# Designs tried in a protein design chat: VHH binders against StAR-related lipid transfer protein 4 (Stard4). Part 23

Target 1, 199 residues: StAR-related lipid transfer protein 4 (Stard4), of Mus musculus (Mouse) (q99jv5)
Amino acid sequence: ASISTKLQNTLIQYHSIKEDEWRVAKKVKDVTVWRKPSEEFNGYLYKAQGVMDDVVNNVIDHIRPGPWRLDWDRLMTSLDVLEHFEENCCVMRYTTAGQLLNIISPREFVDFSYTVGYEEGLLSCGVSVEWSETRPEFVRGYNHPCGWFCVPLKDSPSQSLLTGYIQTDLRGMIPQSAVDTAMASTLANFYSDLRKGLR
Key: E = the ipSAE of ESMFold2; O = the ipSAE of OpenDDE; V2 = 0.75 times the mean of E and O plus 0.25 times the DockQ between their complexes.

## First folded at step 18 (VHH; framework vhh_8ghr_2)

Design C26 (from B22 with V33I; at its last look DockQ between E and O 0.77; V2 from the best seeds 0.00; counts 0 for: unsure alone 63.5 < 65)
Fold by OpenDDE, look of step 19:
Structure C26 (fold): chain B 199 residues (1-199), chain A 124 residues (1-124)
Amino acid sequence: as target 1 above (199 residues)
Amino acid sequence: EVQLVESGGGLVQPGGSLRLSCAASGFTFSSYIYIGWVRRAPGKGEELVARISPSGGSTSYADSVKGRFTISADISKNTAYLQMNSLRVEDTAVYYCARKSATVSTGTKAFDYWGQGTLVTVSS
């Protein structure tokens, strides 16, 4: 309960960061990615935002821990719920595909995940947790507090505004500059793939 | 043991309706699974026609059945349903219900459990 509350509050703080503190990292059709130096690690906190042509509940169901994510997210190769406290709160382990022409090897993450109501929408957030279970074939990455806000558009309830905050330490022997170069594109692709998955 | 058992298949005329049931046992419907209906017609391979998250209520449909088929679930009965309306000859197939799970050791991109299937024949 304490970790979920803290996580939620942290994401709300990120969501309250003023516009002038962000710098555009990538702007493509229907999605914008910003970044600012992270306070959590030697990297960036990314902000991504785009309009989704679907209702909040369906969008979040495609993002939150569950089998839906596996259907459309090309970067996620596996997802296991290790522990669930309730339907909206769990610890999950997932693996990611390699990126940047295999310069970035696959990673494993173990995250606490929490989904909760936010305004008229939902917040799905997470943070990596220490886990003794290890799989030597994967490099363990670490997600600092991250999450997705999804709220309905005021003028179009069938559409949603999806805003993500991501700050991932891939760890391993990857230069941070390489991660920074790839992250904006990765986030843009996330929206593109999600849109395809929602069809 | 996880089991899925389909029922409700049969012969129906074009334009008719049929309701399939998928009774699940060995697990409970949760946000960490969804149930899909997959059909296999001779010579056409497998097609995922519909899927539902029983707890969350989210659904999706193949374009071929949108507007005609409705997937639903009754959590209290641990059963998923496929209401098929305005059936067409091309809907003839064996219909399988299948589970996709994000639980430990099952979080793959594939369905992990299948029913035995129920035959739906649409013919005049």
Scores: ipSAE 0.796, ipTM 0.896, lowest interface PAE 0.7, mean pLDDT 93
Fold by ESMFold2, look of step 18:
Structure C26 (fold): chain B 199 residues (1-199), chain A 124 residues (1-124)
Amino acid sequence: as target 1 above (199 residues)
Amino acid sequence: EVQLVESGGGLVQPGGSLRLSCAASGFTFSSYIYIGWVRRAPGKGEELVARISPSGGSTSYADSVKGRFTISADISKNTAYLQMNSLRVEDTAVYYCARKSATVSTGTKAFDYWGQGTLVTVSS
C-alpha cells in the first residue's frame, strides 16, 4: 500500500522536474533522452520521451509485467512474476543480456511493479525490493524508482506520448562511462524495439 | 491441471465464416497471460495468427489475417474466440489455442499449454 503510494508520488515528482534541469544525452529519430544527477545513488536519472503509434492501453500492456514484454524487448532475456497481489501490482524478476562485449555482464532485478491511472492515461512504475534468492550467473542490480507515463496525444488520439524515468544501479565493478553509454543506447533501443513489437 | 479445448472447426466454402472457441480450465484469465491462436497447414509450419490479453483487451494479428479475423475473450466464461471471416482456401489448417504466462518460472517466450487443435477446411 505505502510502497505503491510513495513510488507513484516519486514518479509524479520526476515528471514535474523543469526542462532546464535536464541535459540532453541522446537524440535518435523522434526519441530524446535526457539525464540529470540522481539523488538516490551515484549515477544518473534518465528521462526518455517519444511518440508511439498505438493507444495507451496497448503500449503499457507491452511494457508492464506480462506476456508481451519478451516478444519484443531484446535486452530482456527472462521475466517471472514471483508474487502477484492484484492485476496491477506484483513482484517480478527479470534478467538482461550482457552489453558492450559483456563489459556489463548479465543482470537480474527483483522489482515491485505497480500500474495505475495517470490523467487520461497510465503510469507503470517500479522499484527494486529485497529478495534473498540469488543466482550466480547474474549480477543483482537495483532499480531506484523508475516508470513509464503514457498518455494519449491530444491532437491524435490513436497515438500516445511515452515518457520514461530510469534510475538503474547496475552494481558490480563497471566503469561509469560504460554505464552511461549503455543507459542512453538502451533507452533509444527500447523505443525502436517497442515500435516494432506494436506493429 | 491446465487445459485448453478448442471447438468450432469444420468445412466451409471460400468467403464463409467460422467462429472458433477456446475453453480454458485450471486457470483464470489475467493480465499476466495471453491466449494465442496458432495454425498449422501441411508444408507451412506454425503461424501465430492472433493473440489477446483477455483482461486488458490488447490484441495482435498476423498480416495474413488482419481485417478478416477477430480475436476476443469472455472472462466470465473463461473462453477466447477467433471469429474468422472472408475465409480463403489458404486458411485451411489445424487451429490450436495456446497460452503464454508470465507467472511460470521458465523465463521463456514459449507457449506453455496447447489445445488439441480443431480442423478448419476451406473448400468449394
Scores: ipSAE 0.536, ipTM 0.807, lowest interface PAE 1.8, mean pLDDT 88
ESMFold2 (binder alone), look of step 18: mean pLDDT 79; pTM 0.797
OpenDDE, look of step 18: ipSAE 0.746; ipTM 0.876
ESMFold2, look of step 19: ipSAE 0.485; ipTM 0.779
ESMFold2 (binder alone), look of step 19: mean pLDDT 78; pTM 0.793

## First folded at step 19 (VHH; framework vhh_8ghr_2)

Design D21 (from C26 with S105P; at its last look DockQ between E and O 0.70; V2 from the best seeds 0.00; counts 0 for: pae O 2.2 > 2)
Fold by ESMFold2, look of step 19:
Structure D21 (fold): chain B 199 residues (1-199), chain A 124 residues (1-124)
Amino acid sequence: as target 1 above (199 residues)
Amino acid sequence: EVQLVESGGGLVQPGGSLRLSCAASGFTFSSYIYIGWVRRAPGKGEELVARISPSGGSTSYADSVKGRFTISADISKNTAYLQMNSLRVEDTAVYYCARKSATVPTGTKAFDYWGQGTLVTVSS
C-alpha cells in the first residue's frame, strides 16, 4: 500500500545522504555510528554500519519481526506481531528495557513493519502507527522512519554489509545528553549482540 | 489445536546416522515462527541443538552439533526434520521439537508448544 511505498522511498533517500552531512557519534571496532539532525522531529537521525559474518537472508530474519529477535536482542524485552497482512508486512508491538539505571524507563512502540528487496539484498523498515491501547508500565515512544539495509559483501559471499537508519522519539522527560548517549551505545551494542546471535 | 509429533528415534552405533521428523498440525509454517529441536540427556538439562524458520530457510545450530546435524523443513508436508550424522555417545537423549511464535496470543519469549519427544540412543 501507500504507507509501505512511502516508507521504502524515505529509507532509500536516507541511504543516499552524502557522507559530509553525517557526524561520527561513536566507533566500536569495525562498527561506526553517525548522526545528523532529524527532519522528522526535534532529535537526531542515526546511521550505523558494520559487516556481518552471515548471508543477507539470515541477518534480516534475525532483525525483522519474528521468532529470532528476542533470542539475541537484550534491549528488547517483548515482541508481538499484532496483525500480519503478508509474510513481509505487519503491525508489531515491542518493548525495551530501562537504560542508564532507569533514567530512560521501559518504552513500548507499535510499528508498521515492511521487508522488501533492495539491490542484491533486503531492506527491513518500519514506522510507528497510531494504537489506542496503552499500558501503564511503559512510556509510548515513536519511531520515525527507520530501517536496515543488508546487502552481500562484494568480495566475500558469506558476509553482508548491514546499514541502519534510526530516529526514535523516546518521549517523556529525559535529559537530552542521556538520550544521545543511549542511542549511540544502543546501536553499537545492537551489532555486538546480533553477531553473537548469528554465531 | 497445535500439535507437534516426533518420530524416527532409536538405537544407533557411534558414527551412524538417524533422521528425526516433527509433524506439525494446527498451524501453518510462516516467517513468524521457528521450529527448534531440544534434547535432554538423562540427568542433564535441556540443550537447544537446532532451529529453523521453515518458510525463510534460516537456520542456527549449537556448537556441539555444527557440521554433524542438519535441520530442514518440508512446507508441503508441514514437517521439520533433523538429520543427525556422525553420532556420538553424548548425543544420547530424548529429542523434542518445539515451536516459537511471534504472533499473539502465544507470546514471543519462549517455546509455546512441545512434542512428546523421541528417544535417541547412541551406544556400542
Scores: ipSAE 0.572, ipTM 0.813, lowest interface PAE 1.6, mean pLDDT 89
Fold by OpenDDE, look of step 19:
Structure D21 (fold): chain B 199 residues (1-199), chain A 124 residues (1-124)
Amino acid sequence: as target 1 above (199 residues)
Amino acid sequence: EVQLVESGGGLVQPGGSLRLSCAASGFTFSSYIYIGWVRRAPGKGEELVARISPSGGSTSYADSVKGRFTISADISKNTAYLQMNSLRVEDTAVYYCARKSATVPTGTKAFDYWGQGTLVTVSS
């Protein structure tokens, strides 16, 4: 309970960061990615935002821990719910595909996940936790507080505004510059893949 | 023990309607699962017709049944439904309800539990 509350509050703080503190990292037709130096680690906190042509609940159902995520997210190769405490919170383990022509090898993450109401929409957030044994075939990455805000558009309730905050330490022997280069594209691809999955 | 039991199948004329039920036991309709209806017709293989996340309410349909079939779930009854309208001869198949859960070790996108199936025959 304490973890979920702190996590939620942290994400709300991120969501309140002023526009002038962000720098555009990538801008494509349907999504914008910003970044600023993270206070959690020697990397960046990324902000991504785009409009989804679907209702909040459906968007979040595709993002939150569950079997829907694996259907569309090309980056995620496995997802296991290790423990669920309530309907809206769990510990999950997932693996990611390699990136940047295999310069970035696959990673494993173990995250606490929490989904809760936010305004007229939902917040699905998470943070890595030390929960399970490491597997030698994977490098364990670490997600600092991260999450997705999804709220309905005021003028179009069938559409939603999806805003993500991501700050991932991939760890291992990867130059931070490579991570920084890949992350913006990864986030843009996330939106693209999600849009396809919602069809 | 996880169990899925289908019911509601039968013979119906083209253009008719039928409602299938899938009673689940041994687990609850949580945010971490979805229920799917999969049909198998002789010679056509397996087709995922529809699926629902009972807790979140999200649904998806095969193109072949969009606009005609509706999947739903009653959490209080731990039961999923498939309302089939405007049935066609090509909808004839054994219909299975199946579960996919993220609580089961995943490496595949396959369903982890299946019902015994219920036969739907659409014929004049």
Scores: ipSAE 0.331, ipTM 0.687, lowest interface PAE 2.2, mean pLDDT 91
ESMFold2 (binder alone), look of step 19: mean pLDDT 79; pTM 0.805

Design D22 (from C26 with T108I; at its last fold request DockQ between E and O 0.61; V2 from the best seeds 0.00; counts 0 for: pae E 2.5 > 2)
Fold by ESMFold2, look of step 22:
Structure D22 (fold): chain B 199 residues (1-199), chain A 124 residues (1-124)
Amino acid sequence: as target 1 above (199 residues)
Amino acid sequence: EVQLVESGGGLVQPGGSLRLSCAASGFTFSSYIYIGWVRRAPGKGEELVARISPSGGSTSYADSVKGRFTISADISKNTAYLQMNSLRVEDTAVYYCARKSATVSTGIKAFDYWGQGTLVTVSS
């Protein structure tokens, strides 16, 4: 309802942020990761962009809450849709593996997820919500408004441009330098792993 | 209860065609599931040959069947299909329809429901 509209508008705002506000954080092959200070928390808003050799619908189907995600995403260790309201929105719970030799221990997130049309493509976005059930083997993290825009490439109908905006508060007692290293690398690896999953 | 019922198997000569059906009941096709076809040849392990996300139209195929097999779904009939063309002797197997769902409260890394299988024999 009101949450989905606010979330969508926030992501569209991020997608309009001028390029000179971003700093390059990592560049691997044709994937670029940028960052800028977050307005939501003491951390960074990350932007990632790269071309996928697939159509929008298939790319987004592999990212949104659904059956494809765990087939390819090596960081994600579990995914459950806890409540679904309509085809395009749900509350989902997922967990991530430990990172950086367990400097970052496994995390758990509970997010509202919303997928909607954007121009000739799709936007799949999310934000963490309150969920009382916790599990001791995970640190409960928090995703501030995040999302993936996927649109067809001009003049290349079998390809898509995938742009993500990610701002995750991993919580817990983690050095900021470890967080920054993990986030940039995770986003670059996300593209590499997704490309393998689409083949 | 969730059920998957395969049909359409049989004996066919090399180069022939068959169409397998997987009738689903106890759930509606959605973006939170895909249907897969898995085959087991005698004395061999399982091979996932095709997957479809019925409402989204996303598909994936094993290299061994690309260009010869086509997976499809009819949401109104709650049924998935595997059109198998240019069949080879090595396609001989029991073919199982299976579901993977993100709406189950347990992890979704594995198929959660399986049909009983339908035998496809490719032989002269």
Scores: ipSAE 0.454, ipTM 0.771, lowest interface PAE 2.3, mean pLDDT 88
Fold by OpenDDE, fold request of step 25:
Structure D22 (fold): chain B 199 residues (1-199), chain A 124 residues (1-124)
Amino acid sequence: as target 1 above (199 residues)
Amino acid sequence: EVQLVESGGGLVQPGGSLRLSCAASGFTFSSYIYIGWVRRAPGKGEELVARISPSGGSTSYADSVKGRFTISADISKNTAYLQMNSLRVEDTAVYYCARKSATVSTGIKAFDYWGQGTLVTVSS
């Protein structure tokens, strides 16, 4: 309960950050990615935003821990719910594929995940937690407070605005420039792949 | 033991309707599970025709059945359904229900449990 409340409040704070504090990292046809220095670690907090041609519930079901994510997300290679507290609250472990021609090796994450109502939509948020069980074949990454806001468009309830805040420490020995490039591209690809998955 | 049991298949004329049922046991519907209907037509490979997450309500359909088929679920009965309307000859197949779960040790991209299937024949 303490973790979920803190996460929600933190993400809401991120969502209130003024536009002029963000710098464009990547702009493609249907998604924009911004970044600003993170206060949580020596890296960036990323903001991504795009319109989805689907209702909030379906969009979030494709993002939150569950069987849908693995169907469309090319970066996620595995996902296990380790602890189930309630339908919208769990601890999950997932792995990611290598990136940038394997300059960035596969990563493993163990995250607390929480999904809750936000305005007329939903917020799905998460943060990495310590987990004693380790798998030597994976480098353990760390997600500082992250989340996805999804709200219906006022003029079109069949469409949703999806806004993400991501600040991931990939750890390991990776050039920062590679991390920055990979992160921006990953977020852009996330939207593209999600759109395909929702079809 | 996890089990899925299909029922409701049979012979129907083109333009007709059938309703398939998938009774699940050994587990309960949750936000971490969805049920899919997969069909195998004679001489063809498997086709995922519909998916539903019973707890969340999200659904998905193959283009080949959109507008004609409706997937649903009754959580109280732990049962998923496939309402098939405007059936065509090309819908003839064995229809399987299958489970996909994100629970521990099941975070794979494939279905982990299947029913035995029910035959649907559409013929004039």
Scores: ipSAE 0.815, ipTM 0.905, lowest interface PAE 0.6, mean pLDDT 94
ESMFold2, look of step 19: ipSAE 0.449; ipTM 0.771
ESMFold2 (binder alone), look of step 19: mean pLDDT 80; pTM 0.804
OpenDDE, look of step 19: ipSAE 0.764; ipTM 0.883
ESMFold2 (binder alone), look of step 22: mean pLDDT 80; pTM 0.802
OpenDDE, look of step 22: ipSAE 0.692; ipTM 0.855
ESMFold2, fold request of step 25: ipSAE 0.339, 0.396, 0.417; ipTM 0.702, 0.741, 0.749
ESMFold2 (binder alone), fold request of step 25: mean pLDDT 80, 80, 80; pTM 0.810, 0.807, 0.806
OpenDDE, fold request of step 25: ipSAE 0.016, 0.179; ipTM 0.368, 0.645

Design D23 (from C26 with S105P T108I; at its last look DockQ between E and O 0.02; V2 from the best seeds 0.00; counts 0 for: pae O 6.2 > 2, placed apart)
Fold by OpenDDE, look of step 19:
Structure D23 (fold): chain B 199 residues (1-199), chain A 124 residues (1-124)
Amino acid sequence: as target 1 above (199 residues)
Amino acid sequence: EVQLVESGGGLVQPGGSLRLSCAASGFTFSSYIYIGWVRRAPGKGEELVARISPSGGSTSYADSVKGRFTISADISKNTAYLQMNSLRVEDTAVYYCARKSATVPTGIKAFDYWGQGTLVTVSS
């Protein structure tokens, strides 16, 4: 309970950051990715935003822990729910594919996940938690407070505005420049893949 | 069966306070549910006064009641509340409790279940 409250509040704070504090990291046709130095670790907090041609519920159902995420997200190779506390709260373990021609090896994450109503839409957020069980074939990454805001467009209720905040410590021995490049591209691809998945 | 039952309305003098309750049954205050208070004054249209996501605690208020009204919810009781302070004559209305899914667009029409309403009269 304390984790979920703190996590939600933190994400709300991120969502309130002024525009002039962000710098564009990547801009493609339908998605913009910004970044600013993270206060949680020696890396960046990323902001991603794009319009989805679907209602809030369906968008979030494809993002949150569940049966649909693996269907469309090319980066995610496995997803397991380790603990389920409530309908909207769980601990999940997932793995990611290698990136940048395997310069970035596969990672494993163990995250607390929390989905809750926010304004006229939903917030699905998460943060890595300590987990004693380790698998030597994976490098354990760490997600600092992160999440996705999804709200309906005022003038188009069948569409949603999806805004993400991501600050992931991949850990391991990776050049920072490679990490930064990968993160921006990954977030852009996330939207592209999600759009395909929602069809 | 989904049901919303309002209580706590009555006659109060200007500057007074009332606390409305909305007891919900047939559904739980999940992360996807919003509860709203909508009022209808004589000769006026409907106004969304306040809305809350009981599970997350997110709230919103009409400008007309900001600073005076507070919406809250007790998940354990499956009940929402509207604390009304510094009441004004113009606050006189029938107050309805209503349910909305977070997946439905914004607006009063998005609320799909309504209570019978409780009358609040502010008069000297």
Scores: ipSAE 0.022, ipTM 0.351, lowest interface PAE 6.2, mean pLDDT 90
Fold by ESMFold2, look of step 19:
Structure D23 (fold): chain B 199 residues (1-199), chain A 124 residues (1-124)
Amino acid sequence: as target 1 above (199 residues)
Amino acid sequence: EVQLVESGGGLVQPGGSLRLSCAASGFTFSSYIYIGWVRRAPGKGEELVARISPSGGSTSYADSVKGRFTISADISKNTAYLQMNSLRVEDTAVYYCARKSATVPTGIKAFDYWGQGTLVTVSS
């Protein structure tokens, strides 16, 4: 209840950060990734933005916990809804593949997930929760407040603007430069893979 | 018990239309599932032709059927539909309705429940 409201408000706060506070981390034709120091941990808050050739509901349905995500997200290797409270909130467990020639070994996350209306679109956000069950083949990572805003693109009514805020503590012994490279590239790849997964 | 029951198959001429139904029981439509239509033509593998999130309305289609097939759902009847227009001989297949769910302990990658199939034959 109060956790979902606090999470939503935190993401809205991130979405209000002025553009001059961000530094470009990666820019490709269809996606820009920025970062700034995180206030949650010793790392970065990443922002990514790009246009999707689909309506908000379809875009967010492919991102939120559900049956679509593993059809297109090549980094995510499993996803399970462990508890579901309502249609719009759950506890999910997911795993990721190794990255950077396995410098970053496979991770698992257990997150509270909440999807809610935002302006003419949707916000799907999450934060890791404590979960005692662990598995030895994965490093347990931690997502600080993160989420995806998706709103209709005013000039193109069949398209949406997708903006993400990501704060992942991958844990383990990883050089910071490898983490920074992986996070920026993962966000850019997320957009290209999602575009292929949409019609 | 979870069940998926297809109906609406039959013989139709090229250019004709059919509407397939998939009546679901033993679960309610939610954002944690989608219903897919999978077809198997003689001597060929399975092709996922259409998917729908019944509660959210999100859909996806194979290139082979885009613009000709429309998947839909009626939440009040717990039923998904596949409207097939402008049918071609190559659409001849057994059509299966299947469920994919994120709420089972197994991974989300596999369909967990299948119907028995309904035959669609497109022939002059």
Scores: ipSAE 0.439, ipTM 0.761, lowest interface PAE 2.5, mean pLDDT 88
ESMFold2 (binder alone), look of step 19: mean pLDDT 81; pTM 0.816

Design D24 (from C26 with A102L; at its last look DockQ between E and O 0.84; V2 from the best seeds 0.00; counts 0 for: pae E 2.2 > 2)
Fold by OpenDDE, look of step 19:
Structure D24 (fold): chain B 199 residues (1-199), chain A 124 residues (1-124)
Amino acid sequence: as target 1 above (199 residues)
Amino acid sequence: EVQLVESGGGLVQPGGSLRLSCAASGFTFSSYIYIGWVRRAPGKGEELVARISPSGGSTSYADSVKGRFTISADISKNTAYLQMNSLRVEDTAVYYCARKSLTVSTGTKAFDYWGQGTLVTVSS
């Protein structure tokens, strides 16, 4: 309970950061990615935002821990729920595919995940937690507080505004600069893939 | 033991309606699963026609059945349904309900449990 509350509050703080503190990292037709130096690690906090042509619940169901995510997210190769708490609160383990022409090898993450109501929409957030069980074939990455806000558009309730905050430490032998170079594109691709998955 | 049992199949005329049921046991409809209806017609392979996340209510449909079929779930009964309207001859198939779950042992893209199927025949 304490973790979920702290996590939620942290994401709300990120969501309240003024526009002038962000720098555009990537802008494509349907999504914009910003970044600012992270306070959590020697990297960037990324902000991504785009309009989704679907209702909030469906968008979040595709993002939150569940079988939907594996259907569309090309970067996620496996997803398991390690511990259940409340219906919208769990510890999950997932693996990612290699990135950047295989320069970035697959990673494993163990994250606390929490989904909760936010305004007229939903917040799905997470943070990596220490987990003793290790698999030698994967490098353990670490997500600092991250999450997705999804709220309905005021003028079009069938559409949603999806805003993500991501700050991932892939760890291992990869320079942070390489991660930063790829992250904006990765986030843009996330939106593209999600849109395809929602069809 | 996890079990899925389909019912409601039968013979119906084109343009008719049919409602399939999938009774689940051995597990509860949580946010970590969805139920899918998969049909298999002779010579056509498998087609996922609809799926639902019973807990969240999200649904999806194959293009071939959009506007005609409706998937739903009753959490209190641990049962999923497929309402099929405006049935066509090409909808003739064995319809299976299947579970997809994210338990530690089943972190796969594949369905992990299937029912025995129920035959739907659309014919004049």
Scores: ipSAE 0.609, ipTM 0.819, lowest interface PAE 1.1, mean pLDDT 93
Fold by ESMFold2, look of step 19:
Structure D24 (fold): chain B 199 residues (1-199), chain A 124 residues (1-124)
Amino acid sequence: as target 1 above (199 residues)
Amino acid sequence: EVQLVESGGGLVQPGGSLRLSCAASGFTFSSYIYIGWVRRAPGKGEELVARISPSGGSTSYADSVKGRFTISADISKNTAYLQMNSLRVEDTAVYYCARKSLTVSTGTKAFDYWGQGTLVTVSS
């Protein structure tokens, strides 16, 4: 099976995990972040969910690799497409700013990205791939299967429900409490920044 | 050679309509780009009035033009359009078409190619 099919199936499995397997990590207004232990590494699989005041296509276009992402995402400092395969898949390289007063130094990631239909909406997902070129100003992190599901809201077709699954190994030597705080805060800030970008 | 060629500017009365075109050459529309319309009035800075991701159809508008302007694209013609309705004298400006691309730009937020502009004058 292709990497895209395996990645998609993994995200669908995460989306089927029952609510009682999750523990709340953070609540901010109408965004909830949960977590559970990862089966991929010594860390957590995070889930986030919130309503967006826009249609699925606009929401996902702002998340997937594309020109909109750097307009709103204050954590992401650069984004390059390293290999283009199809309009819905690529290898991308992106970098993130330092977090928690630079306790977490800037990271870079090299990910395979895939966007595909899901029910009446879209799934945009990714996973890190091997890339030998490194740069000394960044720590190379690793994303285990991650993704964003976006579907129309049942009773309000101008709104969408956005659910994310994030499974990031930041690498390096970082206190675990700092990692946990950064992951939960990053997901909450993602929603607030995306809402501003969609305005 | 990437080029953007604007057309459709001219003189129009307040309350009138005008349609601008931005013909692209040297690249095809994809999900890795958006096309924007930027205007500059005499003595004013530049204002980004509309953006479109042509393949996905996602759009964004400045508050000053929402409900009056519509950006669109025709993939088969490799052309983006700005339909301007209910024009006001303050819409008078040179309108530029511009491109933002990830596959050409390395991690920047900037537009990488610009047209030469087309003048829109709204006057009675």
Scores: ipSAE 0.463, ipTM 0.770, lowest interface PAE 2.2, mean pLDDT 88
ESMFold2 (binder alone), look of step 19: mean pLDDT 79; pTM 0.797

